VHH binders against c4kar8. Designs and how they scored, part 214

Target 1, 263 residues: c4kar8
Amino acid sequence: MAELSTPSPASPAPLDGGRGDELEKFTLRGARQILQLLQDLITHRGLITAHTGGGHSFMTAVLKVDEERGRVVLDPSPDPQANRRALAAPRLTCVTQLDGIRIQFPLVGLGEGQDKGRPALFAPLPAEMLRLQRREFYRLQVPLAHELSCLLKAEDLARKPVEVSARVIDIGAGGVAVVVPTGAAEFVIGGTLPACRLALPDGEPIELDLEVRNLNRQTQRNGTEQLRVGLRFAALPRAADTRIQRYIFKTERALNAKARGGL
Short names: E, the ipSAE of ESMFold2; O, the ipSAE of OpenDDE; V2, 0.75 times the mean of E and O plus 0.25 times the DockQ between their complexes.

## First folded at step 14 (VHH)

Design i155 (framework vhh_8fcz_2)
Fold by ESMFold2-Fast, scan of step 14:
Structure i155 (fold): chain B 263 residues (1-263), chain A 126 residues (1-126)
Amino acid sequence: as target 1 above (263 residues)
Amino acid sequence: QVQLVESGGGLVQPGGSLRLSCAASGFTFSDYAMNWVRQPPGKGLEWVSGISGSGGSTTYADSVEGRFTIIRDNDKKMVYLQMTSLKTEDTAVYYCARIEVYYYDSSGSTYEFDYEGQGTQVTVSS
């Protein structure tokens, strides 16, 4: 397995790390483009996962762009520890989606204060933003109403086999991200989970092997903590790949139809 | 402030053994999986091994399976890499890493290493 990013607190690495050229064409550096994209996130009320380092993240949103002062205003977490981690971090890595397009950007120099009498987090405008317009980078945020789940075959802390029904929070061509209760099972990056079962709304569960790619402890908007596990599809039969793509495209179209005027 | 400090590298002959150590501070050590990654001369970073927060689960790159053992001591906030049957291709700078994925794509993930050490050099040569 290969790893591609090694940031230093004194000199943060670019978002793409060792993938510089592959992602460069999707990087926005124009001040006007950055301001417009941030305003679009506000208009669409896009939720942002802000990664604070050390496997921690919290849910936030851009509340305001202060062009005159050259800064963004973010919604603080209801969990004071998440805010303390964010303020202590050398950088936040912010990840969101707009109309199915993945958007990612760094924020450096986070501070806290008030905006019109309400608590707020402030950061200088990012110098760059990634706007990934390729289908292979697309991740569908799974609607809660779909109750999409994946039955994971894992081991508990005592090395005993356990089955964990995990909620699928996003899905793409290459894998899923799931949330599990802390302590439900042990996960290690690079570990294989055999014979897991992905339940899509239509049809029988898909049996597949999953590889653990990522672990992140996320503080939700309600202040509760969850473990987010990123899982790669080890091998997909064509029929399974077709079903997953069909689900993604149908759901995306339905969400777009609601946004157009089905409020 | 997260600090990871590696030590234990050196020059060994093929077939030899080394034990690398990593001292962690600034976070709740037992809550995090820990990893070893390496950078061979002229190559990119390569993930080597991982261990769960409790120490109950370990995983290894195919190239080191059966030769390397990752262990941790949560009371001392240490993670170790015991290397045996060393080969010239194991020559690299070894880093202790708390890995965070901040970029997802359909072909894989990009990892961000949460480490502040300069690594420890392992050279396998006759």
Scores: ipSAE 0.011, ipTM 0.357, lowest interface PAE 8.8, mean pLDDT 79

Design i156 (framework vhh_8fcz_2)
Fold by ESMFold2-Fast, scan of step 14:
Structure i156 (fold): chain B 263 residues (1-263), chain A 126 residues (1-126)
Amino acid sequence: as target 1 above (263 residues)
Amino acid sequence: QVQLVESGGGLVQPGGSLRLSCAASGFTFSSYAMNWVRQPPGKGLEWVSGIYSSGGSTTYADSVEGRFTIIRDNDKKMVYLQMTSLKTEDTAVYYCARIEVYYYDSSGYTYEFDYEGQGTQVTVSS
């Protein structure tokens, strides 16, 4: 049991905005389009994950667009350290979602001040915003109550086989993200983990071959380090794919129903 | 202080070969995985290859699989990248890296290194 584990969703990985023509058709550069999209985020109360670099991020929201001064007003973090990291960062990468559409934009020149007597963060309007409508980027944040786990078959620093029970924090059509203690096993980008076992609430564990795609070290408030590992399904039998998609659909439906029901 | 020093880059014709070297110091080299990453002109950083701390297992980006080989010598605190069948698309500054943060998804990537060297330039040109 880790009582001080934060219930915050896994931060979405930033997209490479400089990847040329592949993302160009999804990139908004018109001032009016940018203003409209920011206003849509305000209207729908969109939560934004702001990445400050070094694996650090915080939750924020666009509070308003100040057209006269050419800037956005952001909700500061309740954590003063997160705000200090943000202000020191040369760039924030902001990631959010609106009606299943991934939205990403940079903010440069972050400052702090007051908005109507309340602390606020300010940044110039972004010159571009990415608006990416693709099924492959959908990730379901796994409810803590589901206690989803994946038994990883990995190696330690001496290449000895080890089994690590990892908590699944998000899941999508292409893979899962898990959390493990640092030092529990060695993970290398592109490394394969054969015959891992994904436990879903309904039925027997699914045996999967996984490939390491993402690594993110994080330090908890007690000084304990955790490693977040993004794992791709290397080969997925149709029956397993159907079970995973069914779990995602049922869980999303239940979460949407709960939100509309005011629970 | 952690230090990584790359060497071995240069100008080579398409189809040629180069061997890159990285000398590591200031940390327990045998306890860390090592990586090669590259930055083509006008583009972002791209992960190329990784090697486990023991040297017994290796990983490669799809674009270099079968053409590049990563190896390490823990006694000498060295990591190498043997490049064969070089293409014009392999033109980049190559960095030796100990990776702290890495994100890769289907439309892009981002990563940060806890340590990286100054890099070595590889130019593949006719």
Scores: ipSAE 0.285, ipTM 0.731, lowest interface PAE 3.6, mean pLDDT 80

Design i157 (framework vhh_7n9e_1; at its last look DockQ between E and O 0.41; V2 from the best seeds 0.00; counts 0 for: pae E 2.7 > 2)
Fold by OpenDDE, look of step 15:
Structure i157 (fold): chain B 263 residues (1-263), chain A 126 residues (1-126)
Amino acid sequence: as target 1 above (263 residues)
Amino acid sequence: DVQLVESGGGLVQAGGSLRLSCAASGFTFSSYAMAWGRQAPGKGREWVSGIDSSGGSTAYASSVKGRFTISRDNAKNTLYLQMNNLKPEDTALYYCARIEVYYTDSSGWTYEFDYWGQGTQVTVSS
């Protein structure tokens, strides 16, 4: 009876030592930026993995940001031992993800107490927050109003060539995620879809090759099944890359302006 | 509405004792830490004592430590302050307060109060 050694949860791979200089590009140190990002975590109810050292961690969330007092309030662990470890740790390393972007930030000077009759952990605001926008990994959620589409050249079950118009749900420098009706085509992870056409709002469709990276079947609330296909850009021309980047930037700016109460 | 009503104040001679009570209403008393504060004539409000929601942990100002005892009865929604060996410098208006936030870190305890009572006058004569 071979004891299936439950693979020890892989310690989060040390952020590959990309030279300290590269990390600086992704480090937020501005007070306003930090506050905004923390507020975004609250709004999205983002779960945070808090690392206390020694391979120990617990799940938490930012409950409140107190700008006046310069503090953040965290949800304590239901495990008293985890909370004790957190309080004893000289530094808490918080890791989370927002919109597909990995966020990491340190908290120091943790305390425990109560906020409005509820147990809570308290810490000063982080001095810095790392937002790893790897261009290649960042995915902009495409507004529905933009109606981005990608014409996929794929094959059906009979290996007959088919063209499928897919809605683009997210886009990044490295690829797109699209939604297709279930059964519209057969996709193979690692397979290449040649001569596809990505339609952006700003001009003619971009012809490009796509590589299938992931497949996710989703059942909608209405019972309709959809297939989400993650696609990587294969051999993207420089001009196309520029257009995609421009679109992402413009869209992000507009979304941020709207979120701030702008038009 | 949150209400805190203090009672038990009065005139007492130095070395005497008083027991203050604070009746709480309008919120879940057992969920909140509570505190006593005081304000002497011509002085600002001073924190005197605090107690957590369960009554398991208490804290005192250095000026009253060993003389005053804070306690609570969650079933009666009442906070108490037993004051022994009273001194003329203890003369003040004593307030009951609800603690909105408290926490402890390496620097000590922090308390924030959101509601105060009207107070009860304690006068200690020499």
Scores: ipSAE 0.414, ipTM 0.745, lowest interface PAE 1.0, mean pLDDT 88
Fold by ESMFold2-Fast, scan of step 14:
Structure i157 (fold): chain B 263 residues (1-263), chain A 126 residues (1-126)
Amino acid sequence: as target 1 above (263 residues)
Amino acid sequence: DVQLVESGGGLVQAGGSLRLSCAASGFTFSSYAMAWGRQAPGKGREWVSGIDSSGGSTAYASSVKGRFTISRDNAKNTLYLQMNNLKPEDTALYYCARIEVYYTDSSGWTYEFDYWGQGTQVTVSS
């Protein structure tokens, strides 16, 4: 039942009062700034994880920003149930990343219909958007070609120890997000997974203690559902931290060089 | 080149009936929601009725609800408006319209139009 609890690592909790003061300098409230950022998401084909609450999210994208009418147009899910959950939600928390910068914004008053004969979701422009440029909030989206995996030490439904090879989808200074195969293991938020092994390119796997921080059932853009698990590094040795930071830096540089048509 | 051509208007006595037709061309009719609007001389354009792309969902202005029925035939690229129990205040030029955008949220339905036909005149005598 724990997998029904939200949120995913790609969707931290909304801005809180004490944290909001520190994050104020990263919060965009100007209409022109918000429009420009949404337009940048369109230009870069940014994938957005929209959290509907209750442990559910779906993949979407901004299709259009309409400044004159004060609204944003989103790509609906091919799964009608995901769309129904979104429309029933009082608020969507949208999380994405643009050029390594975490972007988060709320959408309220979601509608469903069509734009030029194509199905679409509609929402008023958000009043604010969070644009986090700090290293501790940065999450590298792991390239599929890297086939990065983490061997998790967990328990099955019968409480017997199992080892699960999970695909790493993002990685940052504080942890990783993984996709777990259906039925492979049970996870409890706050539970510790000892002596897990993170396989990085160039070297032996890193042995890590991981804490389960969040669970999310995410509906992908093709309509399929998967379990995403957010894991915090519970006790990260300095040498392991150095290797992880090196991987992140090297991968960012390679992606930036490719985007600029260089290396 | 989107074209919407209305027909079926005319002179009718109060309490009478008329059926309007709109022949659509130049776009995939079955993909678009459609509407009827009207404009009386010296008045602004008034929305009358709307229908979704499948024909499964319809909406009506309060002034015509219960008297008018919107329908469509996607195989013939044709939109219809059946008007019953006509009143003198129904006298107007009736336009077929393509709905560019529609959506429903907690406040109800919103419709936005990109193309209108030339219209067909309906005159209801007392």
Scores: ipSAE 0.545, ipTM 0.793, lowest interface PAE 1.3, mean pLDDT 85
Fold by ESMFold2, look of step 15:
Structure i157 (fold): chain B 263 residues (1-263), chain A 126 residues (1-126)
Amino acid sequence: as target 1 above (263 residues)
Amino acid sequence: DVQLVESGGGLVQAGGSLRLSCAASGFTFSSYAMAWGRQAPGKGREWVSGIDSSGGSTAYASSVKGRFTISRDNAKNTLYLQMNNLKPEDTALYYCARIEVYYTDSSGWTYEFDYWGQGTQVTVSS
């Protein structure tokens, strides 16, 4: 018998748009970096949620990494149906955390067998691993009492300039989500809104260029129609980034103190 | 200590039969798939036959299929190879091996061995 040959991996095509560019700086592609991160998961006994598609997942762990053979060994589920779904899935999306850092990686070519007499799952080493600090994926749900708003410099249906004050419903390192009444302005996915102003509670508004990423029409309980607009920071100066992160940190700390009952 | 000790080799005329045994110790024999391999003079090691941990599934190299039968007795920690209709080309040092890893995926089967015995010589005269 020959040793398993690692098949030539198909590189996943990057998603169209700026989201793929933003995540590239957090992507590990070096073999040594990947091996070290997987070894850290083994050492810390990290639990991994493996997503098989269709809303299904199971808990697993990396049992070992075999550098010479280019593979990982995973703990199988005690549920045989979960294992069958994993083996049938074209890709297993593994998600875990290590010391508050989110780690995500795909596994393809999953196999089933035994390692030293114990049932196990096998896969080639991932070609990449995403390593995100909390600030890189976290979105704060903005408390209503803060009345955070963003002044959008947009156009109406007749392509005339309008300014729309939009309530910010969430905020993160990469952008905001806002709501506006339907018909207040015309938004185009991919369009840029220059010189918008983000109002934080304890300072002067921040001037930012925003890019429209998504639009979602919503009807509220009272029948009022709103448009949810997902906006990406097109360019985020360091001073603006610092103020946004400070706001997020302080707001979370205040919310945690209230949840503890003031202890 | 894992130990694999082969026996049952010898000199036999073409068309004859031999039964090889491999006594296993130092591990839970019934948990492991096992294999036989052979090495003729001046050649590399060749896989001959494999058997899963329960004995329910077997595999053979095409050169021996239909003539050799692998079996195991988990109560006695013993692996067997019944060799019938022996040919001079079967002359080799035969050894048993423990399969450390095996699995199936879309690329097929993988078998990897971690322990080999010292072997027992089989010589088939023409």
Scores: ipSAE 0.363, ipTM 0.717, lowest interface PAE 2.7, mean pLDDT 85
ESMFold2 (binder alone), look of step 15: mean pLDDT 82; pTM 0.822

Design i158 (framework vhh_7n9e_1; at its last look DockQ between E and O 0.60; V2 from the best seeds 0.00; counts 0 for: pae E 2.7 > 2)
Fold by ESMFold2-Fast, scan of step 14:
Structure i158 (fold): chain B 263 residues (1-263), chain A 126 residues (1-126)
Amino acid sequence: as target 1 above (263 residues)
Amino acid sequence: DVQLVESGGGLVQAGGSLRLSCAASGFTFSDYAMSWGRQAPGKGREWVSGIDSSGGSTYYASSVKGRFTISRDNAKNTLYLQMNNLKPEDTALYYCARIEVYYTDSSGWTYEFDYWGQGTQVTVSS
């Protein structure tokens, strides 16, 4: 299943194509702005999902921004196949978040080599970076300590009903992204998963219908592959919406307090 | 802290041979790709040859390919350049350099250097 639709704002997948004119107001083209944003990704140790096409991606990070030489240096994947796919791709589409703001940028002309004796990927600085500063694009990266999960009502490869407890990796006003082990269930873009249960740290699980918006096979930093599923909230009741928003705001405040040396 | 010290230069007749050595210290030599460069009187620096950290891959400028051989001994922290069939146009100050960055893309290979030795003079008479 290498199907991948044009992603929505609730999805970790790239925004592209027919939205060019709409996204122009969020596009950074100033060299200083691009350099500062890339440096902020280094400072905050931001993880980047690099999409190589065909529903494949790998996790990377910006190791260095070299303004004098006009290039960015990226952490290669420990999976040699992921690196080969990246080097063969006409472009990488890099997607990340900084303080809940969605950031996306292309890299063209990827090279492979070493920086100070360490393996690295090299690319010219992007000519543009998309920075979506609107609340509807905000996605909270869920802290691992919260053990946030969603019980999905899905089908296996033989079309038999299965329940899959999926780890929630990010959450926003419009949906969640979850991690599902490869082969645990079959997902179809546009399909509805009824009566799923989203477990928040306080209160009873929220029962809701989820629509599959995107699918991506991601190669992790340890070289293993996992299926990332973007899910849209369907017909979300006001009480459920309020609880989800409270979780997001409370968690964001706690993360901001920790960044300032708080508890 | 990083030191690169070249030796083995001298005066030779055209068609002769020399073996240059570069003693490296102040860093983990086996982690770095290394290079030889040269500078002829009144001219800019020219890259001559490169070798990866293991010694398994070697690269040469077209002007020296087939005549020069780069090698390394990681146990001795030493880089070598065997120069055969020397020509008067090979007359230059030869220096070793540490390769800080290298990579290959659709445009070919890029090499960037952070430390250079003082050099050893090679003079080839006609």
Scores: ipSAE 0.489, ipTM 0.745, lowest interface PAE 1.5, mean pLDDT 85
Fold by ESMFold2, look of step 15:
Structure i158 (fold): chain B 263 residues (1-263), chain A 126 residues (1-126)
Amino acid sequence: as target 1 above (263 residues)
Amino acid sequence: DVQLVESGGGLVQAGGSLRLSCAASGFTFSDYAMSWGRQAPGKGREWVSGIDSSGGSTYYASSVKGRFTISRDNAKNTLYLQMNNLKPEDTALYYCARIEVYYTDSSGWTYEFDYWGQGTQVTVSS
């Protein structure tokens, strides 16, 4: 097998904006780290999907990084309309994969011109880059039939302890999202809920500390209002992490098999 | 292997004209934007004029606009500067330069040079 015969990675969409706080610990902001990661993309000739907004994207690559001038040089699209959309966009969201690791970074202030006589796009170095393994960004949508729940140890409006059984709507390696009736408890972004219990279908509930990361009021199709609470796992023991990952894997496989067999 | 060789300088009376040439070799001339600069005695280098790779767009310093014309012949790998109505303050060593990088963004133009010729002397007498 030769390096140049390897197929391009799939064209991944940008990560959902509702996970921004969860992704912060995987965000590189140091200049040294950013330069090294960009250089790795150049060395491995990584193909990048650049998203310009409105569902439009084009394929590109990082051709050069100029540390002295603080800029990155990108391959332009052969489609002039894609280049015009990129130049008009307030930011370009670049997504790629390197050795099974997802990489995502914004570029702002895109320009067009030439580098050593060849057409190119130019931008300042990104201020941040996300570097994620699949397990660090994937969220399984929990089937309703599983009736997955999490017992939350929270406080009511009067600051009194309450226990709320919340339905889990998605689950990933870093946390869960749950729904509760509006008014069942008071949640504060950044607040910690100690000794909560996550009930997986097999085995005993997992005791874990949760941190509130986001809150969203939602109206269901029947008009009922509920609160969506995004919760991050505190440092998880390996055994608990393994159980969660196994649940995700098994459920994902079962859902994929059902979808294929339904045709 | 990149070479830029200027010619056409000399002594000329005020109000006169000269045409400078820059012969380019060792690279694909038609791929590169080019420029002229000058250096007067006791002064730093001064940008004079620039031209894009096709010759479609030309640019001039305010001190020479209307009097100097930059052009290129991509078939002959040659850059030109036609200098009319010369003044004593135009006395300088004139050099051509290759533009390595240029682009536009919201902050304006950026251009960076990587090769220069040795220059040709232009002396304008009163």
Scores: ipSAE 0.347, ipTM 0.718, lowest interface PAE 2.7, mean pLDDT 86
Fold by OpenDDE, look of step 15:
Structure i158 (fold): chain B 263 residues (1-263), chain A 126 residues (1-126)
Amino acid sequence: as target 1 above (263 residues)
Amino acid sequence: DVQLVESGGGLVQAGGSLRLSCAASGFTFSDYAMSWGRQAPGKGREWVSGIDSSGGSTYYASSVKGRFTISRDNAKNTLYLQMNNLKPEDTALYYCARIEVYYTDSSGWTYEFDYWGQGTQVTVSS
């Protein structure tokens, strides 16, 4: 009876020692920014992994932010031992993800008690929060109203060249995810699609080569099957990269403004 | 609406005893920790005693420890303070308060109150 060694949950790879200088660009220290990010975590009910040291962690969430008193309220673990470890730890390292962006922040001075009759953990607001927007990994969910499309030059089952207009569902500095009708073309992971055209709202389509990185078949609620294709930019001219980055930035800003009750 | 109504205060001689009551209404009493505070003439509000929602844990200011006993009856929505061996320095307006937030850390206990009663006067004569 071979004891299936349950693979020890891979300790989150130490944040690769990218030079301390690069991390500073992603570190939020402004009180308003910190409060906003914590509020966003509340709004999105983001699950947080709180590390207590020694390889121990528990799942929590931010329940409340008290700006006036400078404190954050966390959901305690259902495991009393985890809570004891948390309270004994000189520092909690909280790790979460919001919109595909890794967020890390320390909490010190943890206490336990109740908020409005509910058990809770209490800590002072973090002095800093790391928002690792690895531009390379960040994917903006494209608003449906933008109707971004990518003309894919692919082959059908008969290896006949076909052009497929695909809707772009997410975009990042490194590539796009698109949706195509099932059977529209044949895609091979690792294959290159040359001379494709990405349509952005701000001008002429960008010609670029795309590499197929992943394929995911999805069944829609209406029973229709769609193929999601993850594509990497194989060769992107600098001018094209700038346009893509500008679009992402502009769109993010607009989405954030809307979320804040703007227009 | 949340209401806290204190009763049981009065004039008592030094060494005497009183039992204060606080009737709570307008909320689920059993869910909240409760507290007694007092305010002596010309002085600020002073925390006297606290009790958790279940009644399993009780806390006291050093000035009243061993003399006062806080208790609660969740079925009656009532908080109590038994005061024994009263001293002239215990003369104050005693008020009941609902604890919105309480927690303990390395610095000690923190209490925040969201509702308090009008209070009941306790006067201890020499």
Scores: ipSAE 0.519, ipTM 0.771, lowest interface PAE 0.7, mean pLDDT 88
ESMFold2 (binder alone), look of step 15: mean pLDDT 82; pTM 0.807

Design i159 (framework vhh_8fcz_2)
Fold by ESMFold2-Fast, scan of step 14:
Structure i159 (fold): chain B 263 residues (1-263), chain A 126 residues (1-126)
Amino acid sequence: as target 1 above (263 residues)
Amino acid sequence: QVQLVESGGGLVQPGGSLRLSCAASGFTFSSYAMNWVRQPPGKGLEWVSGIDSSGGSTTYADSVEGRFTIIRDNDKKMVYLQMTSLKTEDTAVYYCARIEVYYTDSSGWTYEFDYEGQGTQVTVSS
């Protein structure tokens, strides 16, 4: 289904193709800019979600950029099935973030091999990269130590009510992305999950309605499969919006300080 | 420094056998896959055989499959190439190689070799 692969700005899924004309002004095509951006992803150890089509994706990272041979080297999945899907795909769509800026780029002609005794995926340098610096697209990667969770009110495969405590992996002004075990609940793009509860570190959980924006099955670096669900905040009280923005800003500042050798 | 020293080449008649040896030093041998690559007179490098770091997996070029066997001994830091049923077209300088990079795409396999040594000459002639 095309709709199951329809992306949301609030998730690591690829952006809607109908937005292409609006995204042209954010597209980098200069070789120097592309090389610099890829090097920045290496320096910041940016995790990349690589979409292989059919709602499948896996976690990767840029290991190196070989300017002389015009290629990027990527960390393969520990799941051989994910790597086979990637190699069979005519195109990978890679999505990541750097300092809250959404970055998306295609890779075509993926190959498999080894770099200095370690398995690796190889691809020609992308001809273009999308770099979006808009508030609505800004997403904070939530530190695992925060144990940020959202209690989802959903239905199982038998259409019976189920509560799923989902880990929040990123958060922005417009929504969150969460991970759930594959099969834990049934999600439909455009569906509403009423009366969910988002737990932030300070204060009472925020009760809100969430709209499912995108679904992606992904293979983790440890080889386990999980479902990443992108969720939009349907409506937020002013106080809730303020709390979410405060959490994002505070966490970003702390992460930036820690990356520069602070605690 | 990475050093690979090949030996065991010589003159042999068609149908004969030879065993090539490679002594490795200057790196953690047990952490790297090892390969044999050859260069026939007046031609480019041709990959012949590979063995993974554990010795549990081997692969061969179609031209040598069933005739050559690659073996390694991690304790002695050695890799060997046992050659049987040798043909005139096997005539080449044979190099032991540590591959830095290899990958496959629609154009076929690409290999980037890291090797040091003079190689060992194998001549198959009557």
Scores: ipSAE 0.000, ipTM 0.295, lowest interface PAE 12.5, mean pLDDT 81

